# Ledger of designs, part 2: VHH binders against Rho GTPase-activating protein gacA (gacA)

Target 1, 338 residues: Rho GTPase-activating protein gacA (gacA), of Dictyostelium discoideum (Social amoeba) (q54y72)
Amino acid sequence: MGSSSSKSSSSVTVASSIDYKAKPTIDELGTSNYSGGLEVSKNLLDFNLGEKPCPLKSVVQDQFTISNSSKTKLKFHFEPLQPKEFQLSFSPTSGSLDKGKSKTIKVKLMVNQKINTNHKVVLRVEGGASHFLTVKIRCETGVFGVDPNTLEHVEDEGFRVPYILALMKRSLIDNGGLQQEGIFRLAGEQTEIKRLKEAMNRNDFTSSTDINTVASLIKIWYRELPTPILNSIPTEKIFYSTDIDECVQSAKNLPEPQKSLLDWLMHLLLMVSSFSDVNKMTAQNLAIVVAPNLYDVSSSNPMEGLVLSQKCVQFLHNVLSHKVAVHKRESVAYEVLS

## First folded at step 1 (VHH)

Design a4 (framework vhh_7d4b_2)
Fold by ESMFold2-Fast, scan of step 1:
Structure a4 (fold): chain B 338 residues (1-338), chain A 125 residues (1-125)
Amino acid sequence: as target 1 above (338 residues)
Amino acid sequence: QVQLVESGGGVVQPGRSLRLSCAASGFTFSDYYMGWYRQAPGKQRELVASISSSGSTINYADSVKGRFTISRDNSKNTMYLQMNSLKPEDTAVYYCAKGPEYSDLWYEPSDYDYWGQGTQVTVSS
């Protein structure tokens, strides 16, 4: 179905479950018989909520119609389901349907723990062939290494970013991270990084007093993006942009979501560099430790990779230095007018 | 447990080449910076080369620039050091080191938390 679903689907509109209205094959015990049978309006119940992950511990609903196209009254029931990961119910769960009549079946789903599954549900028909329905459940399996557009976004100081970034930043600031000597340079303990990363992937993170681990995880989050931020800028622009204005213009021309992700990160690094007298992390030092997490070049020549790495550091330093200069000018203007 | 096993050392004449390998196990190799360090008799341990998790960020000590090449194969959990134009001054025990899950062009030895047993490289006339 990959080619037919690709032909029928459009990115402009939410895919309709009617696009998956396929009769089961004979191997799947189809409902068709010579006198007609029970018909279903769709055989895929997709709880992906318009390409977003299914929420945890919240009830979501869908519905479909069953119709009796046979010559006689049909009795139906849904076979019981007892999965541990989710609760699924049909209303009505059973009944009878007169010749030529239809009924709407309401479906309720509550997911108790993260799961990705295509669960098969059997609709039994007395004296007829059974229907097999697919219940598609896709929960958030993680926040690292995923397309950022699939994550819940929040507004953080004028930036619309994945919620996990805002949580990590809040944890860092609230626990004195801006004043931490060597912040973003010093690593957290390996076992704690893995523990917190797993907690974040399970949506089981609020804050941590381990500043270096949280700072490491912010860098890891950017490093694990499917498309690294700076890879969205033409390599030639990175290589040959020598002045601040050229670098700033390249950053401004980034597509979303990369532009907002870079802008948010630059604002965080600006805050860190404003405490460099205490934390010892200047704009240059931050560019050195952060830039390598923002690009990846598939190259068999290590010397070419080294040159590009150094250029990416210079690029990030130029963008951050511009932001520092703008912030200082705005602060001076504010003080004069205040 | 974390294990790093070096191989490829030996005795060579000046101007010759050696290729060192480091086989890693017990951690997610592709997530970590890796480095090669060396220690000559009576000298401090020094960073020779380091490589980022993806391979995109590499640095070298000034004494080996243009002669040594660091690389990694994340599918095989292996890091390499190609040593060309070897000099007597390159004589040392070479150590594979596991770095942090972050990047710095000038990593300190304290930033590396696990080391292999080392492999001896001797360049003698």
Scores: ipSAE 0.000, ipTM 0.101, lowest interface PAE 24.3, mean pLDDT 77

Design a5 (framework vhh_7d4b_2)
Fold by ESMFold2-Fast, scan of step 1:
Structure a5 (fold): chain B 338 residues (1-338), chain A 125 residues (1-125)
Amino acid sequence: as target 1 above (338 residues)
Amino acid sequence: QVQLVESGGGVVQPGRSLRLSCAASGRTFSSYAMGWYRQAPGKQRELVASISGSGDSTNYADSVKGRFTISRDNSKNTMYLQMNSLKPEDTAVYYCAASEGYYDFWSGEPDYDYWGQGTQVTVSS
């Protein structure tokens, strides 16, 4: 089932609806009878080969075939494209195609600035329906150091976060991480961190019994974000907020996706701190080891940088302490009712 | 988004029959060419049978010709594999697969884009 209209099909979760070559025709591939028109051999132009990022200032090429399965001559043209971040050309850009004829379209891409985007291109057909093509450009691949909005999201205990975060959290919990002494403080082995990080970037991460490595990778994931979480809060609010209520209000006013990312992390750290009798990681200890991964010091003054670092630890501790107090009150209320 | 769910597998004696079903969820079931693959322990996956979106064209592996029949009901979004005269050599996990009509550009071989989780068929004497 589904709509016969494809004007918005490229905005659905299915990135490609039909890819086929000029031969065999769509009928020969076993699809339903088509009344004729201009057919394309693929509607997704993916310039990433697997996980390989698009090179900067270098030409990459792809090609596809257009075919006229109608009973009349068709004229086609690609709409003009002038993005600033990349140059995209189709050869030929326009033309005429006689009935029963096919033509190869050569596509050249040069990326001038790092970008991750799904760019829409319209192929206009005089005497037929327009085609919508998706050009997929990724200069950064994997799940580390990329814009989190480009990652697949899942629901995890009321939070909507990138899938990799939920997966790492599950790995920690399933392997007894909440009870691990020094969790988030003790580092994993550098070689294992690199191995698992590369596996995560390939979407080939399995649950790991190496608790410290997974905890380290959660911290590294936040550290490598293009925009650090706490850099989204005005420096004045970080520097001069001294009480818990002010810090909590600043955290609540974060823009997305930083707000959801911080809220999810605070919930994970709340779970960890609830086992502090066993794991020795109090809210204060967690703030000390996690806060450095949530901000980047933009100050060229080393003394201001040290003070800002201390203020970020205090800020995170205040937010986490509020979560601890709220959770404790909710737990008591639940116990009284049950 | 296309999801494929196999059913009908089980344990059966040699010479008996079994019918596999593959239920598909998706926007354009009739536009997908579909196939059945199988994989026995320690062996590569092999194509057993394929069927065009309309049902007008079918293809079978030499090892199953005359014994297996592939069919589809586009009104029910379901594909079937009727397995007659089963042999111990037919023991495998059977996978349903769907293709959007994409072929590898360099080799010309068909690519199957969507796969089910598999259903076990055991033929034991």
Scores: ipSAE 0.000, ipTM 0.081, lowest interface PAE 21.9, mean pLDDT 77

Design a6 (framework vhh_7d4b_2)
Fold by ESMFold2-Fast, scan of step 1:
Formats: sequence, C-alpha cells, structure tokens
Structure a6 (fold): chain B 338 residues (1-338), chain A 127 residues (1-127)
Amino acid sequence: as target 1 above (338 residues)
Amino acid sequence: QVQLVESGGGVVQPGRSLRLSCAASGFTFSEYAMGWYRQAPGKQRELVASISGSGGYTNYADSVKGRFTISRDNSKNTMYLQMNSLKPEDTAVYYCARGSTYEYDWGSEYTYAFDYWGQGTQVTVSS
C-alpha cells in the first residue's frame, strides 16, 4: 500500500558499455534466391565460446571461411579498425577469390585494456554487397580486484558470497587445511600463487592440494577488493574502539557487501582457530596475519600508518575473540568443532 | 569477587512506574555489557533489556519496548531500569546480570551471554 514509484533511474552509463544481445544480421534471407556472391561461414566471431573471458595482453584466435558462389572473380578487403582498447587482425586482410573457390580467414584478437563489446567489422566486396561481422569480446578482469556485486554468488553456510570464496574454502577444508600448521601464516610459493590466481580469473579452478597457496589467495582476494573491508569503517572508530563491544558494533554497522564478506571470513577464521591445538593459529595469530589484507594506509603518514596497522589487528582480534567466546557459550558445535 | 546488588523493587498498581538499580563491584564495570532478566513463578528466566559497556547500544524484549528504558552510569558502577506503564504481566523477580560476551547475527539484533547474576528484586503489579 502506497508504493512510491522510483523517481530516479540511471542505467545509461553502465548499459552503454555492454553491447550484449545484439542479434545476428543473417536471419532474413527471405526466399534465399540470391544469384550468388561472397558467402561467409559465420557472421559472429565469439571469443567467449566456452564461457571463458578474453585474457589481457594475450593473443586469442578464431577462423571462418569465405566462399565465392558468384559467376565472376570477387575482390574483398576488411575495413581498417581504429580501437585503442584491442587489436584485431584478419589474415588475409584482402584478396581475390575465383568463382567456386573458398578461403580460410584467420582472426587474431589481443585485448590491451578491459572491455566488453560487440564490435562491428565491415567486409567490403568490390562490385558486391558488404558483409557485417560481429566480434564479441568479453574481457572480465576475472574474480580479483573487481566489484564483488558483479560476481556469481552462491549460498555457503547461511551467507550469499562470490562463488570463488566458497570454492577456495572448500578446497582448504577438503585438503586438510584446518589441521595445517601455520595456515594463513605460511605463504604459498609466488609462481604457484600467480598460476592459480590466473586459473581462478579464467574460471579454470576447482581445487588444489597446495593449502598455503589457496590460503594466500583468500588473503589476496580481500586485499585486492576495490575498497578494503576495514576502510569502510571510519578511521576514528578504528583508533578509539577500546573494547570488544564497540568493535563488534562497528562490524555489524558495515554496509553491504562488506558486512557479509567480513562475517563469512570471520566464520572461516573461527573454524581455523577451533583447531589451534594442531594448526597453532589462535584468534590472535589469525588477526595478525589477516588484518593487513583488510585495510589500505598507503597514503597516510608513516607513523600514523604503523599505529593504524596495530589498531586494525586489535579490531579484528576483538571481533574474532567475540565469535570464539559466543561459540563456547552456546555449546553449539560447528561441524569442525568437537 | 564479582558482586551485583539489585534495589528498587516493590508493589505498585497497574500503570505506575518503578526504577530498579544494580550496584556492581569486583570488575571493571565499563568493559562489560549489562542486562536485566526477570522470572515469574513457574516460568523460565527471560532477558528484558541489555546495554553495552559504553552505553551506546541497548536492546529490549518486544513485551517491554516503549515502556522500559535501560541506562548506566559508569562513574558510579551502577545500571538502571526505568519501568513505565507497568502491567500485571510484568510481575516477576528482576535480576541484574553481567555480560561476558555478546552474540550477533547480521540479520538480527545483538544478544548477550551472561555469566553472573544478582540475588534479584521482587516487582509485583497488582491492585
């Protein structure tokens, strides 16, 4: 009752950068009794076939066939392209095709800057009809360093979180990570971190037995968020919160998606700390190694940065200690507590 | 030694007011959440109000919202419960409690886990 209509909508600035759902121009052949000409085997070059995003600064390839079904030799060329965000080449770029002959056109794409577009390419035919080709480019930056609201979400233990977080957590648990001495403290090898990070960005990750690398990637995922979690809390509250009560209240008052992301992370760290007798990672130890990934002080005075760093560790330790105490009080077991 | 001492209970007619006080000693009062529980004969204890260590956050049971006000004075180590518009259903023994930790669900209000209680003070609303 009394639902007010939304009086402000601004989708133009976002919608104009994404050209999806462009329908191919070939679905109207009518009676299809054209007298022959240059024919193409496809009008859509989809570099996201198989649902993989285009990688940055790497060459991806596709091909199609042109055929001359006309009664005369045809000459063709592709119009010059002027995009700055990507390079697109056709081999051959131009040529002549005798009647009844066909030729394979190799297409190479290299994306230099993040872009999502359906780019139109014109294939000119001298004395004949031009062909319009659609080049579909979707170049996601992957799952790291992106707005979490743009990522696929799944349900994980009462939380709706980006799929990659649930997948990394499952990988840790399935491979004995909760019992691993120094988990979240011991770093993975840098080459392996890079390899798995790139696999995750390509949606080409299921699990890894390299526990320290997966734990490192969870920390890196939080560190590379466009806005670090604790930067969403006023600096004054971080500096002057002295008790567990005030820290928990500040955490609860976080906006979404930061609130859900922090609470999911705290739940994971609670599970880890429940095995501290084996893994040696107490709530305090976890706060020390995790908190630096939840805030950015790069632009502050170095002395203020050191104090803020210590306060962020204390803040995270207070919030985590609260969760540990609540679980002990409730006498309710998580599936990893006994 | 932790001690919690309640005062201010009594017999009142419906619609009247009472103010309960809890004097705390044996711990750093400002670092702990505090709360008021009540128990009527033959019923389980229920939390009626809680307050954070700083006083910045308060919680109330639905049955007392808008009628009861919890407050604290950290300089005097004392917590209060102002009870307005009292009803016969408010008749119970009221207990002061110290909160050692608190529980939160991002979808609900804060709740506290309590580890020490006072001896209680009787509140009777009847005519």
Scores: ipSAE 0.000, ipTM 0.112, lowest interface PAE 19.3, mean pLDDT 76

Design a7 (framework vhh_7d4b_2)
Fold by ESMFold2-Fast, scan of step 1:
Structure a7 (fold): chain B 338 residues (1-338), chain A 128 residues (1-128)
Amino acid sequence: as target 1 above (338 residues)
Amino acid sequence: QVQLVESGGGVVQPGRSLRLSCAASGFTFSSYAMGWYRQAPGKQRELVASISWSGGSTNYADSVKGRFTISRDNSKNTMYLQMNSLKPEDTAVYYCAADLGSEEYLDWFTSPEEYDYWGQGTQVTVSS
């Protein structure tokens, strides 16, 4: 079994705990019998994107040259480390460099979580002194893929939520999203999704007439949370909760901020379903397209993953159906009293 | 198990017509948007036409607008592409796709998470 193949011929992931201010040890500087010189064109890889923070979940690139000024062939490799906050790749990751020759090293960085660090990368040279490269990463802004508690919150119709959610909802409603056939089902264009997402991460977003792109970005925002909403519920409770009351109780027992984020989302989806005669999006339809963005199934068994996926759809449908029923009942009760 | 099976491709002369069909199974067909994509040799895959889950809304690439018509029959779990006035530049493998969210990240550090389910494709060749 396989999916799309990687296009990279060589890469290495580097751990995020080594700082450039650390002094190299004698072992790290190599031996007194250093026999050749590898030159690097720069020792600092600055991914601040011109003094601006690196965008989250986007690839940024740099490059530098290594050259062999010694009289012998030199072998080199970058030490592999596995950071969780970012991915850093060198191409080539290792190789040989003949005397008097140079090679360009391409460097790619993707930041997965908010981080501000100066990370030390070690370039090892066989029979020579190691080189220490400082990778400067600043990713302090952005609204996707971050801990929601770090975002500015606003009041939106009784919910206290990250400001970007309120902006996206306002954009959706003001541009007729509730009347749009297939809202949340029809995807926005990938290029436009990327453009608006980057604008949101730079705090440049106020509104967009592109309804499907904004709806897609609301789903992406939930999908990119460090902890997906439903992953905060034990999988056994998702798997074995069969009736509406059990699902509703599990939703009520969510920790913050997941509970408030789910409550706000369910209210938005309730509004959408109230226009289902026009937009054709029932609670069932919304559960199908939204649930995949609320959980991440880590399973080595594909069949268990499929069943759990279906259970998450059922869970969300039960919660939404309960809200629809409550609203209809409350509307009738209020109408007879007025 | 989600399965999409295309049929109706073939070799035709310019100006002729073909009708492609996509039979879907393993999911609630009437609840998902569907699309036709194509890929010519050496080119990127491109959207040809899409249809809402109800059939009430359609979209077409500029290159096929007025010549191609997308439709669906939810009672038969089948989507169609009627291709009229075929041109040599329409030569490609045509793919059926179900839109379960159609979200992906264009990043080689992570394998793209494909929410689209794709068929195996059907070859359309327009030549004299």
Scores: ipSAE 0.000, ipTM 0.103, lowest interface PAE 16.4, mean pLDDT 76

Design a8 (framework vhh_7d4b_2)
Fold by ESMFold2-Fast, scan of step 1:
Structure a8 (fold): chain B 338 residues (1-338), chain A 127 residues (1-127)
Amino acid sequence: as target 1 above (338 residues)
Amino acid sequence: QVQLVESGGGVVQPGRSLRLSCAASGFTFSSYEMGWYRQAPGKQRELVASISSSGSTINYADSVKGRFTISRDNSKNTMYLQMNSLKPEDTAVYYCATGPSDYYEEFLRSPSAYDYWGQGTQVTVSS
């Protein structure tokens, strides 16, 4: 179900759809078994150790040792590899190893396109059984629950934001989300939310016709930030805000990246509220369903936690209502001048 | 209470200079974009100059570029407009205004993009 956004000639969108698809987990073959007397010091080459993403277009190196424990000379070679997403080289690529001798194999990896995979490499031994090595490549640690500064950013409507936010917004708009009754209020199905969230973490998301699931994932993305947006505002300013100006001023005083993330979100919610005659989501309704995802209230007093949660709704409503009023005045000024 | 108070207007002869001041109170001045607008009798309000919260981004109307200089002092919560080489067509009521800078440049030129306005100060260039 394409709109103008899903028909875009964006090379990033094309790459995400074709080149960034997560590969199935390959069954681990035993590389610890002896193969014609050839031994390997490692059966797993883990360039990422699950913590630091493998860098794009940069060479990373590792090494391992092969040893000949047999009573004869062995010849070996690595089968040629031509993956499009990465370049992998072994030095030496082939050779012979005398009885009782060892040789160090240097491995170089350069990732050209984002990928998460466990790639099998075959080490062939002439006159013996082959060894299978696993090369583990992780370019993404996920996009949920991570420091947003570590994510790829794009320019969207004058805001510099994580690419995943721009993708989710595009998916929402392209599939008629702005006109959908109850958008951001109606939840997606939990199983589908989990499935799409995992796809997004694997960089295997371009668009979805499931509007409520995508809207839920935008809220979840903000909720899972290491530092929730409004937690960067002093509690007393949230609790004792008395008017729109105080709330708007507090929002403007947010540190980065929270300020840009809030500004982008307010613009999206402004677009949603502009269709409130159809979607029934007023600024008030949006504040009610979105504010709980922007603040983590930790309190041993349940009453204080409830009051603070309600104050966060009021705060967001004041900020959003200000944006709506400015936009409405702008529309009237444009009509008069036009 | 948010207040913007303009001062420095007056009657001057063509070719002379005036310096307008806008004293701001009731909000965190250093966090807001500021602008000068003017309105001549029977005309719409038009942007004269705008300045970002840090002072690093400045825009001028083509009619005043090279003659007017906008500046701000965040320590004094004050914005200034230095008006040089004044012309009869500069005759107008001058308003200072404050608003957020989360709109595109095109929308910042609209009067409706600003949240708060001063009462205005009259500048008359004659004789």
Scores: ipSAE 0.000, ipTM 0.088, lowest interface PAE 23.6, mean pLDDT 76

Design a9 (framework vhh_7d4b_2)
Fold by ESMFold2-Fast, scan of step 1:
Structure a9 (fold): chain B 338 residues (1-338), chain A 125 residues (1-125)
Amino acid sequence: as target 1 above (338 residues)
Amino acid sequence: QVQLVESGGGVVQPGRSLRLSCAASGFTFSSYAMGWYRQAPGKQRELVASISYSGSNTNYADSVKGRFTISRDNSKNTMYLQMNSLKPEDTAVYYCARGRYYDFSSGYYTEFDYWGQGTQVTVSS
């Protein structure tokens, strides 16, 4: 249903269980609150200020007062324009105000689709200048395609990572994912991937028995990072690091948050590969299916891009193979001591 | 066919130690959180200790903190409960339990779906 190359972007910082924070837009700062003797108590209606993002298909409300400071009776009405993404209503939508009188306008918003926008509403005054109101709407929490530093972090088996990664890993393991033949190789159904991804972006995900869909979403989460993990390593080091020690050193030199994100992912893949006798996913197989989600190839040199993609697979395989070897040595030591 | 088999129970004097073992089969042991419950005569089952799928996170009832240690060996499909400084009030049937959900935010395990048949621990002089 969508292009895998499409990335969602937002001008706001969003994180699950964190209140929305946004900088004011130029439209908000430039909105006038005067119209030919009609005064309004608010020129900005911000349904997200100090609140969680607007929930889908639920009514949120606010109110403001209009007053007639002119010497004559004024007639007003709100221009009837509604996009398909949301419904916005004013009660009353039109009316008359006698000299020196005020009226409370109730505003209701229902969002039907994901949207982040500043919508201008025109309040027309018969015989006077129009007044403009800005309505600020944001209706998604977003955990995909965002800066990971903006996400709520949790401790997961000694790693400090975005909470959504810990939830997806728990879902995968609790539902027998480590033993599932072809885990990370077999794709989830596209409609289920989209549905669960949307649930995760709404902070409405705890667990799923659909193992392949959750594994696909872990790969998609890494693929949609603003900066892919391996793109933070110089191309020359990826291209010419041929042995395990060089690759491991390059991984250790990654800046945060890329280093912690890669370390957590390698630990998960280590667990998967420890069941390769059952799931058939060796370190090599995992490198092949996961590495493409960790880098974007150079668009300026297509031939070099093909070689780079192969080198990224080799790089990931070398790092994972090092972790497998370390784990085998630790397991032997544990058995001798136990 | 999930099976959990407890062993290591017995009769001991106060202040002594016992080590309980739970052998798991019929499921992938390393994919599940595990726990130990106990039930004294005439009382409801009480969660004594729980351990995450990897063994990195453990939780204990206040009554056993500092005395009991839960551990697991995923290569042997076995969970252990090391019980030190045993008291008469620790007398109960101890049950091995398979976890269903581990709440990472609280670090507390909330649900169990399978239990073993139990092993008797008696602490008396």
Scores: ipSAE 0.000, ipTM 0.168, lowest interface PAE 16.3, mean pLDDT 76

Design b1 (framework vhh_brivekimig_d4)
Fold by ESMFold2-Fast, scan of step 1:
Structure b1 (fold): chain B 338 residues (1-338), chain A 125 residues (1-125)
Amino acid sequence: as target 1 above (338 residues)
Amino acid sequence: EVQLVESGGGVVQPGGSLRLSCAASGFTFSSFGMSWVRQAPGKGPEWVSSISGSGSDTLYADSVKGRFTISRDNSKNTLYLQMNSLRPEDTALYYCAKGYDEWYSGSLEDYFDYSSQGTLVTVSS
């Protein structure tokens, strides 16, 4: 009947458990667990593993084990959670565990509203000490308006870019976007842009047949960057670069990730311009509709803003024209060699 | 659309009893855990009790253990809370809430989006 451990664990006793006396604050136990005979394999549930932000309105999962190291059967349950910003479930949420046995607890998290928090969860043990778990949530909501370095990157035709750009490009190409008259010039319908943007922010986008909406969202993605691409180039180099070679050199001197983002975009626009006989979008036309999404002059006076706008269009046209010329030279060289 | 309608509240003397009901619709009731949550005047929401989707497991806040009993009738999509030995501290608006899965682990948003009114319990001497 008796257990040797129950005879002298502490000088403090209560009717059901010594460990229920004078509980510390939950914060003090964020990286530690009290022992009441039930052990947990970890006390931190980190849904930002690999330092990737937790996605909005998408389920992420983790797991841990509980083990009964006591001499008797133990009952456990997780206290229900009441946060507005997220939903968290434990499976099983309650149960019994025979002595010497272990159970895997599956954890699911869905964040409904942008939040960064270390949430405390209580695992109650009948007749034993409570265990305190920390749920770490860091959410930079969605893929628009965030630091691109925080997004998952993929390889796309030699460029390493945020995955959402590769998905939007694939959607555009697979649905005939390169042949679409007025591509990047004709706007998508505002309600559909908002709907797809929210789907992308929820990581709930693979493709869309609405070509103009996807093209608009590529432009919006660049426009909503915390630092617009061309704002990373000194203003004097934008104003005074009249030569194609100077513009190209300024583009090559961009820091990462801006350099890769601009290079990927120029390659996409090069593909579009190669079908200009059908889509009517020349390098000049693309520069006119795309350049406004690559710089922000909101802090400038109106006259400076107008001049800067014209110079940014010219800058982008020069960079794109250079890529068109290089592509033509490489194509001719390949034809001669092949 | 998830709909939850609470009823059964009223005014009682200390030591009295009340039974609250919650009529649920818009989801497969038996597949989800359900909870009772209360909000006393000037205080935030406080979890009271939870029951598993099957009804086999129940949980209670320390403040109500031994006095309250949660139950459900899955054939009628109805959740109940039997409250005995009521105390002045039990005075609150009572809301029912749908869980995220077979047990309750949901957001506070669920209390107000899916239960609009609550039911008022007043214990006065």
Scores: ipSAE 0.000, ipTM 0.146, lowest interface PAE 16.9, mean pLDDT 77

Design b2 (framework vhh_brivekimig_d4)
Fold by ESMFold2-Fast, scan of step 1:
Structure b2 (fold): chain B 338 residues (1-338), chain A 124 residues (1-124)
Amino acid sequence: as target 1 above (338 residues)
Amino acid sequence: EVQLVESGGGVVQPGGSLRLSCAASGFTFSSYAMSWVRQAPGKGPEWVSSISGSGGSTLYADSVKGRFTISRDNSKNTLYLQMNSLRPEDTALYYCARDSYYEFLSGDYEWDYSSQGTLVTVSS
């Protein structure tokens, strides 16, 4: 029991080879879960959530039991730690156990930034030997559904945007997406969308010849933002803006990062609409298929929600039409393709 | 109450050998991984080697692999470091520690080691 040689361990398998550059874990060293008369039900706490990335800035919980197998009362405490990348707490953080008694320790973890680590926690026993717990955190924060400011940014044609947007755009252009009939209107296959989305979340994406899947993922990326772009504009400005100039001014007044994200998207859609003779995607068609991904209507009144949805489409159409009109005589798409 | 007492250091010529010992008391020795850590004059501390509680797993710093062998005798509560092919750069005060090198290198944990150590000098 407690041996790392068994396949019946339902939590994790420990690597058999250990390198000096890779910090050893207590499990990898084969250390007993017995410490000075204190027994621990687990020496590994695995917050990998079954290969799903740990959610950023959300509390996840686990627990284990400590037991006093000695003939005397034992006092224990967890060493105070202040990691920068995450917050880890134990409840209770300290206490005493009478002989033959057990106590459940609740563990809370909140990850503040990208991290993949095996973190050691010291459980001190007064007058006895310390116990070491390994906390395994494999939190590859994906690129979907996260605060965009937490992502690596790159320069793309004068815009500073999350790197994944630049990669998806380059994939579209390099694979003939601008000339693809129904681009952004035709959906990718659901299984392929899921496969590429997971690859993007693992930073394992460079390009794909599946144009419709990449276009769908650009829309999904905007849809899954914690705050949809147009929700950052006051509802009254969306509802009462009646002309192009008002819509353009509202777009220019967006805070960062929403302003840069919208501006980059409008530039991409401008390029797509410049090939509308081939791809059949006019500014109006693009507004219809893209706008639903830029706002979230939460209303108990269905009629109010329908009006707001129509206004968001019109808002996006007005902003995009303005950009088309201003830049129609400029060969923006030819400059990108050259 | 944890006590670790190192011995076996001395002066040796390059290419020579020494065997260090650490006598442990105040805890269940077989339940803990043990480590050797060294500190050369004017340098920071360096982890040297670790051994699991059962003795079934061992780890070595790249600088000592193939030359040093860590071992333990749980019946005697004693940790050993056999040092062969010693080099001038192995000159240091050697400490026995009741912990893995990870905690030592992180600087975030207090782990138990002897304050006295044992001095190894490799000189011609």
Scores: ipSAE 0.000, ipTM 0.122, lowest interface PAE 19.3, mean pLDDT 75

